# Miniprotein binders against q9bqp7, part 87

Target 1, 240 residues: q9bqp7
Amino acid sequence: VPQNWFPIFNPERSDKPNASDPSVPLKIPLQRNVIPSVTRVLQQTMTKQQVFLLERWKQRMILELGEDGFKEYTSNVFLQGKRFHEALESILSPQETLKERDENLLKSGYIESVQHILKDVSGVRALESAVQHETLNYIGLLDCVAEYQGKLCVIDWKTSEKPKPFIQSTFDNPLQVVAYMGAMNHDTNYSFQVQCGLIVVAYKDGSPAHPHFMDAELCSQYWTKWLLRLEEYTEKKKNQ
Short names: E, the ipSAE of ESMFold2; O, the ipSAE of OpenDDE; V2, 0.75 times the mean of E and O plus 0.25 times the DockQ between their complexes.

## First folded at step 9 (miniprotein)

Design Hd16
Fold by ESMFold2-Fast, scan of step 9:
Structure Hd16 (fold): chain B 240 residues (1-240), chain A 91 residues (1-91)
Amino acid sequence: as target 1 above (240 residues)
Amino acid sequence: SAEEKFAEIIEELAKVIDEYLETGDPELLKKIEELFKEALEIAKELGNERLIELAKLALMMFKDAVETGDPDLMREVLYLLEFAVEEAQEK
């Protein structure tokens, strides 16, 4: 029961390609704006249980690795994630752009992990691109918009180290995807409609990545939950 | 110029963040916070409210990313810094 309900899909848009579509994937820079980002909203509205689990995980890791070891571990997680996203952007970009890439960035277990997913990805329309919901006033940086098995999707790439997992906002991954989707569908920098989502979890050891496909109905369900999180964020900001 | 100096500090900040991500050295966190403060002061000297807001947001998001260990949030911080350099030089 969000007070500020707004539809995720834009009835004036189509998912079919048209003549005005650019020949290269869009990469809109993040706007200089005071409005909150999707990741900021989600971090500020974690449930009490999520906060508790994160703190417990952090304390356990510090006990096992020490303060310096913990920082080294988290730094490695950040670095691996950064490089993985850079490699994917390079792989999915046009041929001329790919020739400019650093080949060393493409060699990782994570890239091996996603090979079978990449075979089903085509028609890339946006990469590492900013989105802004003009009515609900939030921004985001999405990873990729492309066709997956013939369906136009917002695709979110995640990394995972199985044996000693870094506690991620995995519960919030669907919310992140639909938040980007709703923003893009109402952002004047884009002309197309996205109705599906895909969360891809890649593994460091090269084990096959797990794709979590979200159809339009599932996206609509998570959209309502995202609106509640956005409302909670707005209320907290008003009280601060 | 002050715009050029701002860009230089932000580029140095991004480099130190990259170094922190590679090494996990806690000493670099102090340097990173100092560079954020320096960038904010330069933005204030420029009288550019948008750069001031960007520097403040990036610092707060950096702290949250480090505290929560969220790689998506850290990626967004680095993207915001890249964007701030473009804004300072283009405007």
Scores: ipSAE 0.520, ipTM 0.808, lowest interface PAE 2.0, mean pLDDT 84

Design Hd17
Fold by ESMFold2-Fast, scan of step 9:
Structure Hd17 (fold): chain B 240 residues (1-240), chain A 91 residues (1-91)
Amino acid sequence: as target 1 above (240 residues)
Amino acid sequence: SAEEKFAEIIEELAKVIDEYLETGDPELLKKIEELFKEALEIAKELGNERLIELAKLALMLFKDAVETGDPDLMREVLYLLEFAVEEAQEK
């Protein structure tokens, strides 16, 4: 149980659209904040098992590819992820003109992989947008807030190459999603309530993406675990 | 101006990071670290505490991203750099 518990949901907010809500998705840039990001907190508080598995994966990859090959592989993973997120933002942004869209980004196997998920996504409210928890003092950059099958969700897009996916991001994805959710629900830059999460794992070969839906109860369970990770981070920072 | 120099260094830094992501060339890691140091010195010359802290944060996240191979951390680095350019150009 975390010592400094705080609720994930804000009882003063509704998930229903307001007349004052903007017609275009919000894209708030990272404001002045030198406080920890969600990804920083999670990276600095990996479990002993996560560290062991990551190190084993790294050793295996270096043995197969060599030092230079491993660096090339990881840089390619970074580039693929970047392009995938850029393509999704372009697809989901109603204000973009056809002239401003890169056709090559829209034709990747990852984009083919998510087509069936995108058909169920509507009512986009935020894209690539900064969140800050006013009380708990952390920041994040979320991918997307939209309705998935009629439910308002924080949506996180992930890429995976079969058979060699990044193992680290998968383990902490639910914590990442609820951390963004809790921040957004208490961030004055947003007016609505999010109670559900969605993690979408897209595949390079175009095979159908796997959606992992998180209802309000599951989000609450992961929120408690996120609070423990945040507490661990603050304790480690005090001891430096 | 010093503000223009800061924006130019950050723009070059983002381009070199993008080149590293494309090529995987380990020599670019040294250049990236040097560019971060140059950006930090210019931020200090500007006396802008906000830019100083953002540059330090971006460097720390970049090192963690490279060490762990975490694409989410690398994405945050690129967005912090984009924000820093916008911040510097506001004056």
Scores: ipSAE 0.047, ipTM 0.593, lowest interface PAE 5.6, mean pLDDT 81

Design Hd18 (at its last look DockQ between E and O 0.71; V2 from the best seeds 0.59)
Fold by ESMFold2-Fast, scan of step 9:
Order: C-alpha cells, then sequence, then structure tokens
Structure Hd18 (fold): chain B 240 residues (1-240), chain A 91 residues (1-91)
C-alpha cells in the first residue's frame, strides 16, 4: 500500500454542473515545472516485464521493417494519433470552428470507428485540458471530460493498429485515466468531481471502437496502483 | 534578443518534428537532435534555469517517444515546446 496515500475523490465536490461552470469546455493550458507528468511517471516506472515485452516487440518490428522502416512506422503512428485527437477536440467543441478544420481529419477511419461512442457522449466540460495535483505534485493533460451514457467521465481516446504497436499503453491506460481524475478532483481550476473513466480504443480500418468503462470502484483500485507508481518515481529520483 | 533566438529555435524544432511525423524521414532525427542541442546552448548562455530544464525535459521525452514508439509522449513533447516558446516570450 502506498506510504503517501491520498483519496482519489473529493467529498467537497459534486458531479452536477453548477452556475459557475463555463458554458464552453475548459481548456486549461499545460504549465511545466520540475513536477512530473503522468506520462513521464509511467514511462520511468515501467516494470521489468513491460520493458521486456516492449523490447521484444521493437526487435520483431525492426527485423520485419528494418531500422529506418521502424522509424517510418512509428512516425506514422505519431501523426495519426495527433490528427485523431485534433479531430475529436474539433468535433466535441461547441465552437463554430469545425468547418475551418482540415477535412481529412474528420474523415479518417479512426473517426468512423468512434461514431457510435460519440452518440452517447454529451455535456462536455473539458477538452485537451491541463490538470495538476497540488498535494501529490504531478501534472497531466487529459483528452476529454464529458458525460458518457449519463455518467461524468474522464475519457481517453486511443488509436490501435493491428498488430498493436505499444504493449505498455495497454497495461497503463487505466492508471493514466485515474491519475488525471484524481488530479482534476483536487485542482482548484475545476469545481466538479469525476468518479468514472472511459478508455475508447479506435481502429484504423473504421471497425467499431471498443469502450472500456471504469466505474468508481474500479477507478479506486487503479488509483492505488497509480499511487505506487508515483511513489516509485519519487524514490528513483532521490537515488539519482 | 537571446530570448527571441531561443523561441525561434524552439519554433524551428517543432516545425522539423512535424515534418518528421509527416514524412518519417530518419535524417530529420539528426536535425532534431542538433536543434535541441542548439536550444540548450542558448538557454545556458541566457543563464535561465527554467528554459534549461524545459529544453532538457523535451529532449529526454522526445528520445523516449521515438525509442518506444509512444504517441502520448510525442504529443506531450509538442505541448512542452509550445510552452517553452511562451515562457521565453514573456509579455
Amino acid sequence: as target 1 above (240 residues)
Amino acid sequence: SAEEKFAEIIEELAKVIDEYLETGDPELLKKIEELFKEALEIAKELGNERLIELAKLALMQFKDAVEWGDPDLMREVLYLLEFAVEEAQEK
């Protein structure tokens, strides 16, 4: 159990919107200091098993594609991920900038993949927004906070090609979501509480995306694991 | 000013990274590393510890993103560079 335990939920907050909430989704800019980001903590605290599996995957890809081919493959993964998130931010924003966006962003297979999920998403409260946990001293950039099937969720959009390029992301995605959730619930820039998470895995060929809903109990379980990763990161920093 | 030079180099760096994402050209990785070194040198000459730390963090995250093919790390690098430009261009 973590030595520096802190609750994920904030009893002073409600998931209901109030009059002080903005009419447009919040977009708090990410401010960097020496405090670590969620993605940095997770990358620096990979288990020996995660590292082993990633190195095996990487070697297999290099054998198949060559070193330059592997770099080209991963650059395309980066490009598609960036464009997918830009498209989703545009689609979910209530602002009339959607028609000004690159048309290709809106017509990708990944966007086709998430259409059935988007029909169940409403009440968007935050998009591409920074969160900071002042007590536990970490930051993050979350994708989206909105109601999914009537429940307020931190929503994380993932792209997947078959075969999947990054095994670590499969194991750590729930930790990423709950880390953002815990930070938001204790961040003074936000007034509401989020108790649920949603990981949406979109597919390049337009096959229906898979939603992985996380209720409050499951979020609490992953939160404990996130606290352990954060503690491990802090200890490793002391030993450098 | 030296702050303007830092911002210009970071903006060029972000542009070359975007070009790498678009083309997949591995030769651009060498140019990216050179631009990171140039940004770090300018930050050190400025004696600005905050800019030095931001440039070091961005380089470290970029290398990790490329090594592990992690799109989340790469997106964070792009936001970090954007913030570094704003930090250098204090109003």
Scores: ipSAE 0.610, ipTM 0.847, lowest interface PAE 1.5, mean pLDDT 84
Fold by ESMFold2, look of step 10:
Structure Hd18 (fold): chain B 240 residues (1-240), chain A 91 residues (1-91)
Amino acid sequence: as target 1 above (240 residues)
Amino acid sequence: SAEEKFAEIIEELAKVIDEYLETGDPELLKKIEELFKEALEIAKELGNERLIELAKLALMQFKDAVEWGDPDLMREVLYLLEFAVEEAQEK
């Protein structure tokens, strides 16, 4: 149970953007405070089981590919993730224009994989936008805030290769979403709040992506778990 | 001038990281770590605690991203570098 509980939702904030909100999706830059990010908190508070599974997977990859081969594999994972997020921002942004580079960016299995999800996405309010929780002192970079099947969501896009996905990103995905949500709901750069989440796991081979919808109650339950991870991180830093 | 050197090294660092992502050349990892260490040394010469913390954080997260193959951490490294340049240009 968290020692420093804080609510995920802001009762004084509307869950509906007003008519004065810009029609262009928000893209808030990172704040100039050096504080931990959601991803850093989660990486630094992995369980012994998570660490063991990742280390075992890494060693098997190194045995197969060699040290340099593993690093090359990893750079390709980074590139695919970067391109996937760039493509989604381009697709979802009304200000992006189609270019030759954009066409190559849009030609990927991951983009094919999410097409059926994108048909249900509308009303994009934020893309690749920074959030800061002013009270709990953490930051994040959320992928997207938009309506999914009529529900305003914090949407997090994940890539997965078949058959060997990253184990870490599957286990902690709900915590990332609620941490971004809680930060946004208490960030003075935003005038509205979000109460639902969506995790979309896209596949390199173009297979249909798996959506994982999180309603407000489920978000509240995961929020408690996020607070515990943040407390664990804070205690580790205090002891250093 | 030391702030200008710090910003220049961080900008070069972001460029070399992008090259690593595009090419997959593991030799660039060595150059990246050298550039991080140079940036940290300059931040220490400045006596600027914020730049020291940013350089240390970005280096730590870069190494963790490569160690665990974590694309989210890698994307955050690139955003941290952008932030570090902005901090070096503000007093």
Scores: ipSAE 0.590, ipTM 0.808, lowest interface PAE 1.5, mean pLDDT 83
Fold by OpenDDE base, look of step 10:
Structure Hd18 (fold): chain B 240 residues (1-240), chain A 91 residues (1-91)
Amino acid sequence: as target 1 above (240 residues)
Amino acid sequence: SAEEKFAEIIEELAKVIDEYLETGDPELLKKIEELFKEALEIAKELGNERLIELAKLALMQFKDAVEWGDPDLMREVLYLLEFAVEEAQEK
């Protein structure tokens, strides 16, 4: 049990979006405080087993590609991720704010992959927006808050070259999503709360993306795990 | 001003990072590290503890992102740099 328990959901906030659908998605900038991000916390608190698996994968990739080839591969992964998120932000943004859609950004296999998911996405509330949990002292940048199949979700978009048909195959992504949810639900910049999460794994080849929906119960389970990771991070930093 | 010079280095850093993302050139990694060191030195000269902390954090996260191939960490680095420019311009 976490020593510093905090609820994921805020009982003071209504689940109903206030009737004023903001015509424009929120884009809160990252705040100026040097506080750990969700991604930083997760990266620094990987288990020995997780680290071992990643190192083994890295060694295999270096063996196959060479050291320079692996660096190139890594840079390409970053670039593809960046472009994919930029394309999604452009797609999900209101048409009036559309800077000239670089049509080239839209011609990716990843964008093709998510088309069937995008059909079920509506009511976009936030895009590339910062969240802060003041009490638990962490920040994050969430990709999207929108309705998926009529349920308000924190949506996290991921790129993968390999199929991830099960939520368990998404590594720490469920923890990331619930960390964003918990922060948003207690961030004063947001007047609403979310009870669901969605991880979307997009594929380079344009094959249909896998949606991993997280209901309130599953989110609560992962939230407990997130709190434990945050405590571990805090303890590790005190000992450094 | 030293603040303007800091902002210029961070802007150059962002450009070089983008070039690295596009090319994967290992020599750009060295340049990125050098630019981070320069930014950190200017921040120290300014006595701006916040800029020092931001520059250290951004460098650390950049290294970790490259080491682990974490695109989320890399994205956060870019936002930290944008924020560092804004922080430098407000003073």
Scores: ipSAE 0.520, ipTM 0.804, lowest interface PAE 1.0, mean pLDDT 89
ESMFold2 (binder alone), look of step 10: mean pLDDT 81; pTM 0.779

Design Hd19
Fold by ESMFold2-Fast, scan of step 9:
Formats: structure tokens, C-alpha cells, sequence
Structure Hd19 (fold): chain B 240 residues (1-240), chain A 91 residues (1-91)
């Protein structure tokens, strides 16, 4: 799929705040549509190298923890991730009653890990919000859109347990971010332009989170790779 | 009645998934699969192609999420189940 036909940035949009923009962060609900999500597309189009590394990681984990231990580990990772995202949404939402209800969720190693990143985050425009690319027909649920060090970013929060992170999430993180960005830039529910991405890897032990900033040029490079993955997904569906 | 049964099965399914995420009990995986099969059968009885596709997609993503240990895929499963309930109730 040619990048020129489907650009990541929308020249008709600006990253500057508009007086008519809502002061409350947007939270668009996921549309009831049977179209692929960003996560589904990436999972179905994993490279042979990604599949190989993931399988090796699984086998090593099973050897160390046993089959039941691996399942317990996996369920704990899901639970920790869910709690982490809920805590971040609460922290970044306008202060009302929500934060008081969920104060216990705000105490964790992962939240301690991101404190120095959160100090540089402001101007939140969207939280846990659905995006849909009108012409490319894919959907996603993004974590956050906010200014990081003065630049408007799609921000994706990731958790990592040293030394045993989920391998698949590491490799496709940039593709996930630019897929959300391209969708949002062409979604009629949004009026602003995002040109930068930020992947924040938080650590269970509270050690400082690692920010991976993506400028407009890097986002454009990963957008081309995302379009190839989307094309591969579409071709696989045709051949069913 | 069939729409109400579908909603009840999906709500039970979401509850069992939440329990699995808290306990890691492998026996719950079998119950989750059986509940998905029941939901698909009811969706077929209703003749609603959209519900059938939503239930199939949720099941496929659930299986992939468990096999890959992917929390993002699991989050999407729960959202798909919520939308299936809303779709069934709107008839």
C-alpha cells in the first residue's frame, strides 16, 4: 500500500490548541464494528523472527516455572497491566471523585517507575480513547494523547518485569503507536494533529521508566512499515 | 428471551475471565471456552451475523492472548464482549 495514498499526517490539522476544543480529555467509545484492531493485525502478521523468539521465550519460562507457574505468571502480568493502565487514567483524568475512589491503585512499583515521566506530561487531550482509520478500515484503543516536554504525543504505557518481559510487545511497540497516530489524524472524532510518539516502559521494581521518544521523521518511517503489515493482514484474509 | 440468554452468558463469560486473570486457574480456561461455544450457539439461533462475528473474534483473540501472554489482546477481548452485550440488547 503506497504511503503517498495514505499519509500518516493530515495537512488540514494543527497540533496547536483551539479555543473550541473541549477542556476535558476525550474518551471516544470503541465502535461496534467487525474490523481489525491494531493489536490483531500485528499479532496475525508477526515475522518469522518474532515467532521464533517468542516460542523460545515461552519454552524457557515453562522450563523454569512449570506449566502451571507459567499460566500464573501470565495472569499476573495481565492483572498488573490492567491495574497500571487504570491507575494512569485516574492520575491523568481531571480531578473529581474518580481519583478518590481509586487511590489504592495509585501505589505500585510501576507507578513509582513513571513518576519522573509524568512530571513532563501536560495538556492531556485523550485517555483510553478509540481511534478508527476511515479509509484503511482498522481500529485501535490508544492509552493517552498529551504533551510530553512540550510536544503533542501519542503515549503508550508498557510494563516490564526484569528480567522476563513479553518479547512480542517490545518489537512492535513503534508500529502500534504510529498506527494509532495515523488513525487519529484521520478520524472525524478528533480535530487535532499528532506528529510524535512516546513509548514509556515502566518497571515492576520501581526503577526509572524508560521513555522512547519518536519524532515526526521516525514516525513516518514506522508508518510505512505499519502499512506493509496491514497489507499483509488484508492479503491473508482474502486467501482464507 | 434469546437476547437475554446471550447477555447472561456473555456477562458470566466476562466474570470467569476476570476470575482467571486473578487466580491463573487452568480449569477456568475450559469453562471460558465452553461459555464461548454457548454464546456462539445462541448467536446463531438469533440469526444475527454481527453477533456471530463478534463472538468468533472475541474467542480467537482470547485464545491468542492466552497463548502469547498479551495483555493488550486480553483488554480487547473484554471490550468485544461488552459490545456484544450492547448489540444483543439493542436487537
Amino acid sequence: as target 1 above (240 residues)
Amino acid sequence: SAEEKFAEIIEELAKVIDEYLETGDPELLKKIEELFKEALEIAKELGNERLIELAKLALMQFKDAVELGDPDLMREVLYLLEFAVEEAQEK
Scores: ipSAE 0.055, ipTM 0.540, lowest interface PAE 6.4, mean pLDDT 79

Design Hd2
Fold by ESMFold2-Fast, scan of step 9:
Structure Hd2 (fold): chain B 240 residues (1-240), chain A 91 residues (1-91)
Amino acid sequence: as target 1 above (240 residues)
Amino acid sequence: SAEEKFAEIIEELAKVIDEYLETGDPELLKKIEELFKEALEIAKELGNERLIELAKLALMQFKDAVETGDPDLMREVLYWLEFAVEEAQEK
């Protein structure tokens, strides 16, 4: 149990759509002097197992590709991730902003992979949007908040190819999602409540993406683990 | 002005990062780190604590992204660049 507990859900908020909600998804820029970010906290508090597995993967890749080949591989992972998120933002938001780039972006295997998931996504409330937890003092950048099969979710889009490009996010994806959820639920830039999460793993070859749905109970369980990681980070930073 | 110099450095940083993503050239990693440090010095000159903290976070996350291959860390760096110029000019 964390020493400084705080609730993930906000009793003053509702997950119901409101007629006063904006017609376009929210995209809040980073507006506050708070650090750390969710991804920073998770990276700095990796378990010994996560560190071991990441280092083994890295050394195997360097053995296969060479030092320069590994750097080229990782830069390509970043490029493909950037393009995938740009394509999803284009698909889920008004077309006018990314219209000229859409033809090439929308033909990727990753986008083909998520088509069946996108059919179940509606009521987009936020895209590529910053969240801050003022009480717990962390920030994050979430991918998407939308209804998935009728439930309002924080949705996190992941790319995967064989071999796997990285390992950390595989273990910490649920923690990342609930950290964003808890921040959004208490962030004054937002007015609604999110109680569910969705992690979507898309594949480079276009094979069907795997959705991992997290109900409110599961989110609460992972929230406790996130609070422990945040506490560990805070203690580590204080002792430096 | 310091604001104009900050904008120029951030624009150059974004271009070099884009080139790194396209090419994987490790020499560009050194340029990117140098540009982050220049941006930090300008943010300090501006006396904007928000820009200082965000530039520090972005540099740390860039280094961690490259070390781990984690695209989520890189995405936060790119997001910071998108808004850094606006923040400097909003005084």
Scores: ipSAE 0.504, ipTM 0.825, lowest interface PAE 2.1, mean pLDDT 83

Design Hd20
Fold by ESMFold2-Fast, scan of step 9:
Order: sequence, then structure tokens, then C-alpha cells
Structure Hd20 (fold): chain B 240 residues (1-240), chain A 91 residues (1-91)
Amino acid sequence: as target 1 above (240 residues)
Amino acid sequence: SAEEKFAEIIEELAKVIDEYLETGDPELLKKIEELFKEALEIAKELGNERLIELAKLALMQFKDAVEMGDPDLMREVLYLLEFAVEEAQEK
């Protein structure tokens, strides 16, 4: 158990929509300064096993594609990921803000992959929105907050070329989701409570996406692990 | 003048990164690294420790994002650069 444990859920907040909730999804801009982000904390506190697996994957890719081929591959990952997230924001926005680009973006295999998940998504509260935990002093940029099968979730959209049918295959993604959740629940820019998480892994070939739903109990378990990673990051920074 | 030059180079850097993300063109990676180096040298000339810290952080996150293929780290780089412009302009 981390020394400075803090609860993930805020007892002063409800997960039900009310009249004071915005009619359009929130999109708070990320004012990123020297306060650590969720992704930075996770990257700087990778386990030795995670570092080993990443380096082995990188060397394997370079062996197969060459150094320039690896750069092309990684650049394409960024491009496809950006297009996928833009398409999802367009689909989920009630204002249809990206309608001009929709017809090109919606032809992706990744979008076909998530169709069965999107049928169960409604009540969008936030899209591409910044969160900050004032007490624990970290920030993040979450993809989406919406109801999935009737439950309010922080939803994180991922692309993958390899199958990820098990939640443990998603590495630190559960920690990323609960970190966003805990921050949002204590961020004064938001008035509602999120108790669940969802990681959706979409596939380029249009194969059905794998949803990894995290109920309140599972979120609480990953939250404790996130707090340990945050503590490790803080201690490493003190020793610089 | 140096603060204006810093803001201009950071804005150019952000535009090149945006172009990189829109095109997936790996040829832009070298230009991005050179612009980061130029921005860091200008921040050092200004003697502004906060701008130096922001430029270094943005560069490190950019390098880590490219090495890991992590789009979330890459997206945060653009917001770090936006904040650096605001800091230089006392916004």
C-alpha cells in the first residue's frame, strides 16, 4: 500500500447526469507545464521487465525493417492513431464538428473494428479533455467519458496490429485509465463521478475490437498500483 | 527580441510536428530535432530556467514518443510547446 494513499472516488459526487451538466461534451484544454502527466509518470517508472520487452521488440523490428523502416513504421502508427481518434471524436460529438473530414476518416479498418462497441456507447460527457489532480499533483489528457452499456466510463481508444484479448496484454493501459478517472473525480472543472473504465483495442484489419471493462472494484485495485508508480516517480525526481 | 525569437522557433517546431503527424513523413524527424536544439540554445541565451526546463522536457518526451511509438506522449509535446510560447509572452 502506498504511503500517501488517496481515494479514487469522490463521495461528494454523483455519477448521474443532472441539469447543471453541460449539454455538449467538455473539452478542457491541456495547459501542460512542469507538473507530471500520467503518460510521463508511467514511461519514467517502467518495470525492468517492461523495459526489456520494449527493447526486444524494438531490436526485432529494426532487424526486420531496418532503421529507416522502423522510423516509417512508427511514423505510420502516429498517423493511423491520429486519424482513428479524430474519426471517433467526430462520431461521438453531437455537434458533428468534424463532418467535413468524416467521409474519409470513417473508411478505416479501425473504425470498422469498433462498430460493435460504439453501439453500446451513449451520453458523452467529455472528449479529448484535460484532467488535473490538485492533491496528488499530476495531469492528463483523456480520450472520452461516456456511458458504456449504461455505466459511466473513462474510455481509452487504442490501436493494435496484434491481438490483445486479455487486459494484462495492454501493459500500463489500466493504470492510465484509472489515473485519468481519479484526476477527473477530484478536478474542479468537472462535477460528475466516474466509477468505471473501458479500454478498447481496435484492429487495422477490421477484426472485432476487444473491450476491457473495468468495474469499480477492479479500478480500485489498479488505482493502488498507479499510486505506487506515482510515488516511485516522485522519489526518483527528488534524487535527481 | 530573444523572447520573440524563442516563441517563433517554438511555433515553427509545433507546425513541423503537426505536419509530421498529418503525413507520417519520417524525413521531418531530423528537422524537428534541429528545431528543438535551436529552441534550447535560445532558452539558454535568455537565461530563463523555466523555458530551459520546458524545452528540455518537450525534447525528451518527443524522443521517448518516437522510440516507443507512443502517440499519447507525442500529443503532449504539442501542449508543452504551446505552454512554452505563453510563458515566453507572459500570458
Scores: ipSAE 0.462, ipTM 0.774, lowest interface PAE 2.3, mean pLDDT 83

Design Hd21
Fold by ESMFold2-Fast, scan of step 9:
Structure Hd21 (fold): chain B 240 residues (1-240), chain A 91 residues (1-91)
Amino acid sequence: as target 1 above (240 residues)
Amino acid sequence: SAEEKFAEIIEELAKVIDEYLETGDPELLKKIEELFKEALEIAKELGNERLIELAKLALMQFKDAVEYGDPDLMREVLYLLEFAVEEAQEK
């Protein structure tokens, strides 16, 4: 689909804070229709190379850990991901008690990993909030919208056991970020414009997280790729 | 009501999933699949297309999350289950 027909940015919106903007971050609940989620679209449209690499990784892990050991390993990945996002929501939420916030900060190497990034995050406008692109008919649940070093960003928090110092190493994460951005910019539940993205890769051992900042130009480039993935998903669904 | 029974099964399903995340016990995966099938049968007997769709989607995403070890898909499953409870209770 041509980018000009479905632009990522909304010319009727501003990234400036409105005096009437709520002091509490938005948390729009997830709505479920027949509309696919961003994560579902990306998972269902993985390239053959991505599928091959994941299957090889899985087979190697099973050889090392056994079937049950692999399931235990992945369950821990799920648990840590859930706890990490819950802790970040608590840290960034103005309604969190100081005591609860301190407990969450001490529980995870991942939280230790992101401390230097959090120092540069302010002006939180949305947390764990649903976005829907009315025209393109997809939905997503974004982690955070806040200012990072003074720029309003869609921020996506990722956990990793391996270092990912380059944005190319984050695979589909840039597509996920721009999909949320485009949806939010065209969602009637939101009134502001986001033009930048930030992918934060946190490490289990507490090593400093790697921030991958995406300016407006880079976001526009990835938006074109997201539109292709969405089109591929739609075609695959018709053929089932 | 039958909608209340659906909500109760989904709440139990979410608890068993949380237990699986905490323990990594592969036997819980069988129980999770059984609970999904039970929820789907209740939704079908209710003739509620929305609840049928939600139960099917959550099951498919749960299976994909486990297959690929994808924490984002698993987090979305948990939100889908919360939504399914809310949907059932609003009727």
Scores: ipSAE 0.560, ipTM 0.834, lowest interface PAE 1.8, mean pLDDT 83

Design Hd22
Fold by ESMFold2-Fast, scan of step 9:
Structure Hd22 (fold): chain B 240 residues (1-240), chain A 91 residues (1-91)
Amino acid sequence: as target 1 above (240 residues)
Amino acid sequence: SAEEKFAEIIEELAKVIDEYLETGDPELLKKIEELFKEALEIAKELGNERLIELAKLALMQFKDAVETGSPDLMREVLYLLEFAVEEAQEK
């Protein structure tokens, strides 16, 4: 579909702070209808190259760790990701007082890794919040919307323990971010416009996290690619 | 009621998934798949098309999450289960 027929940015929305904007971050619950999510669309439309690389990585990990070791490693990746996101939501939420309850989580290497990024994050507008593109019929669950270095961003937090991260967290992550952005910009539950993205890759050993900032032009370029993936998903769904 | 049984199975499923995340025990994957199948059968007995589709989607995303090692997909599974409990229970 032509990019200009389904724009990522909403011309009726301002990217400027609004005095009536809520001071408490929004947390819209995940959609009640069964509509495809951003992550499902991306998973179901992986390129041949992405599938090949994922399979090669999996085979090497199994050779190194064994079948059961690979399962254990995978579960640990899920656990660390879950804890990292919960800690970040706690840190960025105005309902703070989680120090005693989550002290060990807040002192993790991943949290240490992102400290220099968090220093530049302010004006949190949404946390762990559902978005829906009503016209394009897809949903998503975004991590965070906040100002990073003065620019309102959809922020996606990623963890990396090994030198070779998962393919989707490396290649399709920009598509994930712009899909959330486009949905939020056209979701009636939100009143503001986001034009920038930020992917933050945190490291277990506390090494400084890698911020990947996406300006409006880059977001528009990835939006075109996301629309193609969404079309591919829709066509596959019709043929099933 | 059947709605209560569905909610209880989904809550047990979420608990077993959390246990799998904590322990990495591959035997729990079999238990998780069985609980998904039980939830799906209850949803079919209820004749609730939305619950049937949610249970199917959650199972597919769980399998994809484990296959790809995607924490994003796993997070969505947990949210889908929470949503399914809400749908089964009257407000």
Scores: ipSAE 0.353, ipTM 0.738, lowest interface PAE 2.9, mean pLDDT 81

Design Hd23
Fold by ESMFold2-Fast, scan of step 9:
Structure Hd23 (fold): chain B 240 residues (1-240), chain A 91 residues (1-91)
Amino acid sequence: as target 1 above (240 residues)
Amino acid sequence: SAEEKFAEIIEELAKVIDEYLETGDPELLKKIEELFKEALEIAKELGNERLIELAKLALMQFKDAVETGNPDLMREVLYLLEFAVEEAQEK
């Protein structure tokens, strides 16, 4: 139980479109450099078991690939993730035409993997957009806010190679999503409320992506865990 | 000027990071760390506390991304570098 509880949802906001809402998806730049980000908080507050499992995975990878091979492997993961997010932003942005997009980005196995999910995505309200929780003092960069099967969601796109997914991203993805949600719901740059989350895990070989939908109850449960991680981070910073 | 030199170093840093992402060359990791250190020294010479903290945060975040293989940390590094260039140019 966190000592300083704060609600994830803002009862004064609605998930319905407002006449004052912008006609194009919001893209607020990430500006606040001294306020901790969601990903940094999560990285700095990994449990002893998460740290142990990450080190075991890293040792196995280094044994298989060598130290240089491991760094080449991780750089490729970063590159593929970057290209995947760039392609999704392009696909979901109403301001770009298919002719103007990079065909190589649109043909990746990861994009093939998410095709069945994308057909159920509509009403995009934010893309690659910064959120800030002004009361709890954290920031984040969310991937997408859109309707999935009629429900307004914070959508987080993940890439995975079936043999060797990254441990940290697997365990903390729900915390990341609800942290963005809570921030957006209390951020003055936004006027609407999000109560649902969606984590989409796309595969390099084009196999169908796995959607992990989070309803309001599940989001509330993970929100409590996120508050505990944030509290742990704040205490660690005070003691340094 | 020192401000122009800072912006040039950050732009070079971003280019070397892009090269690292494409090649996985560990020698580039050493060059990246050297460029971060150079940017920090320039920020200190400018006496700009915001640029100093920004450069420190970006370096720490970069190291954590490489150690954990977390692409979200790497994405934030790139945004922090973009912000640092804007801060240097507008001052």
Scores: ipSAE 0.561, ipTM 0.826, lowest interface PAE 1.9, mean pLDDT 83

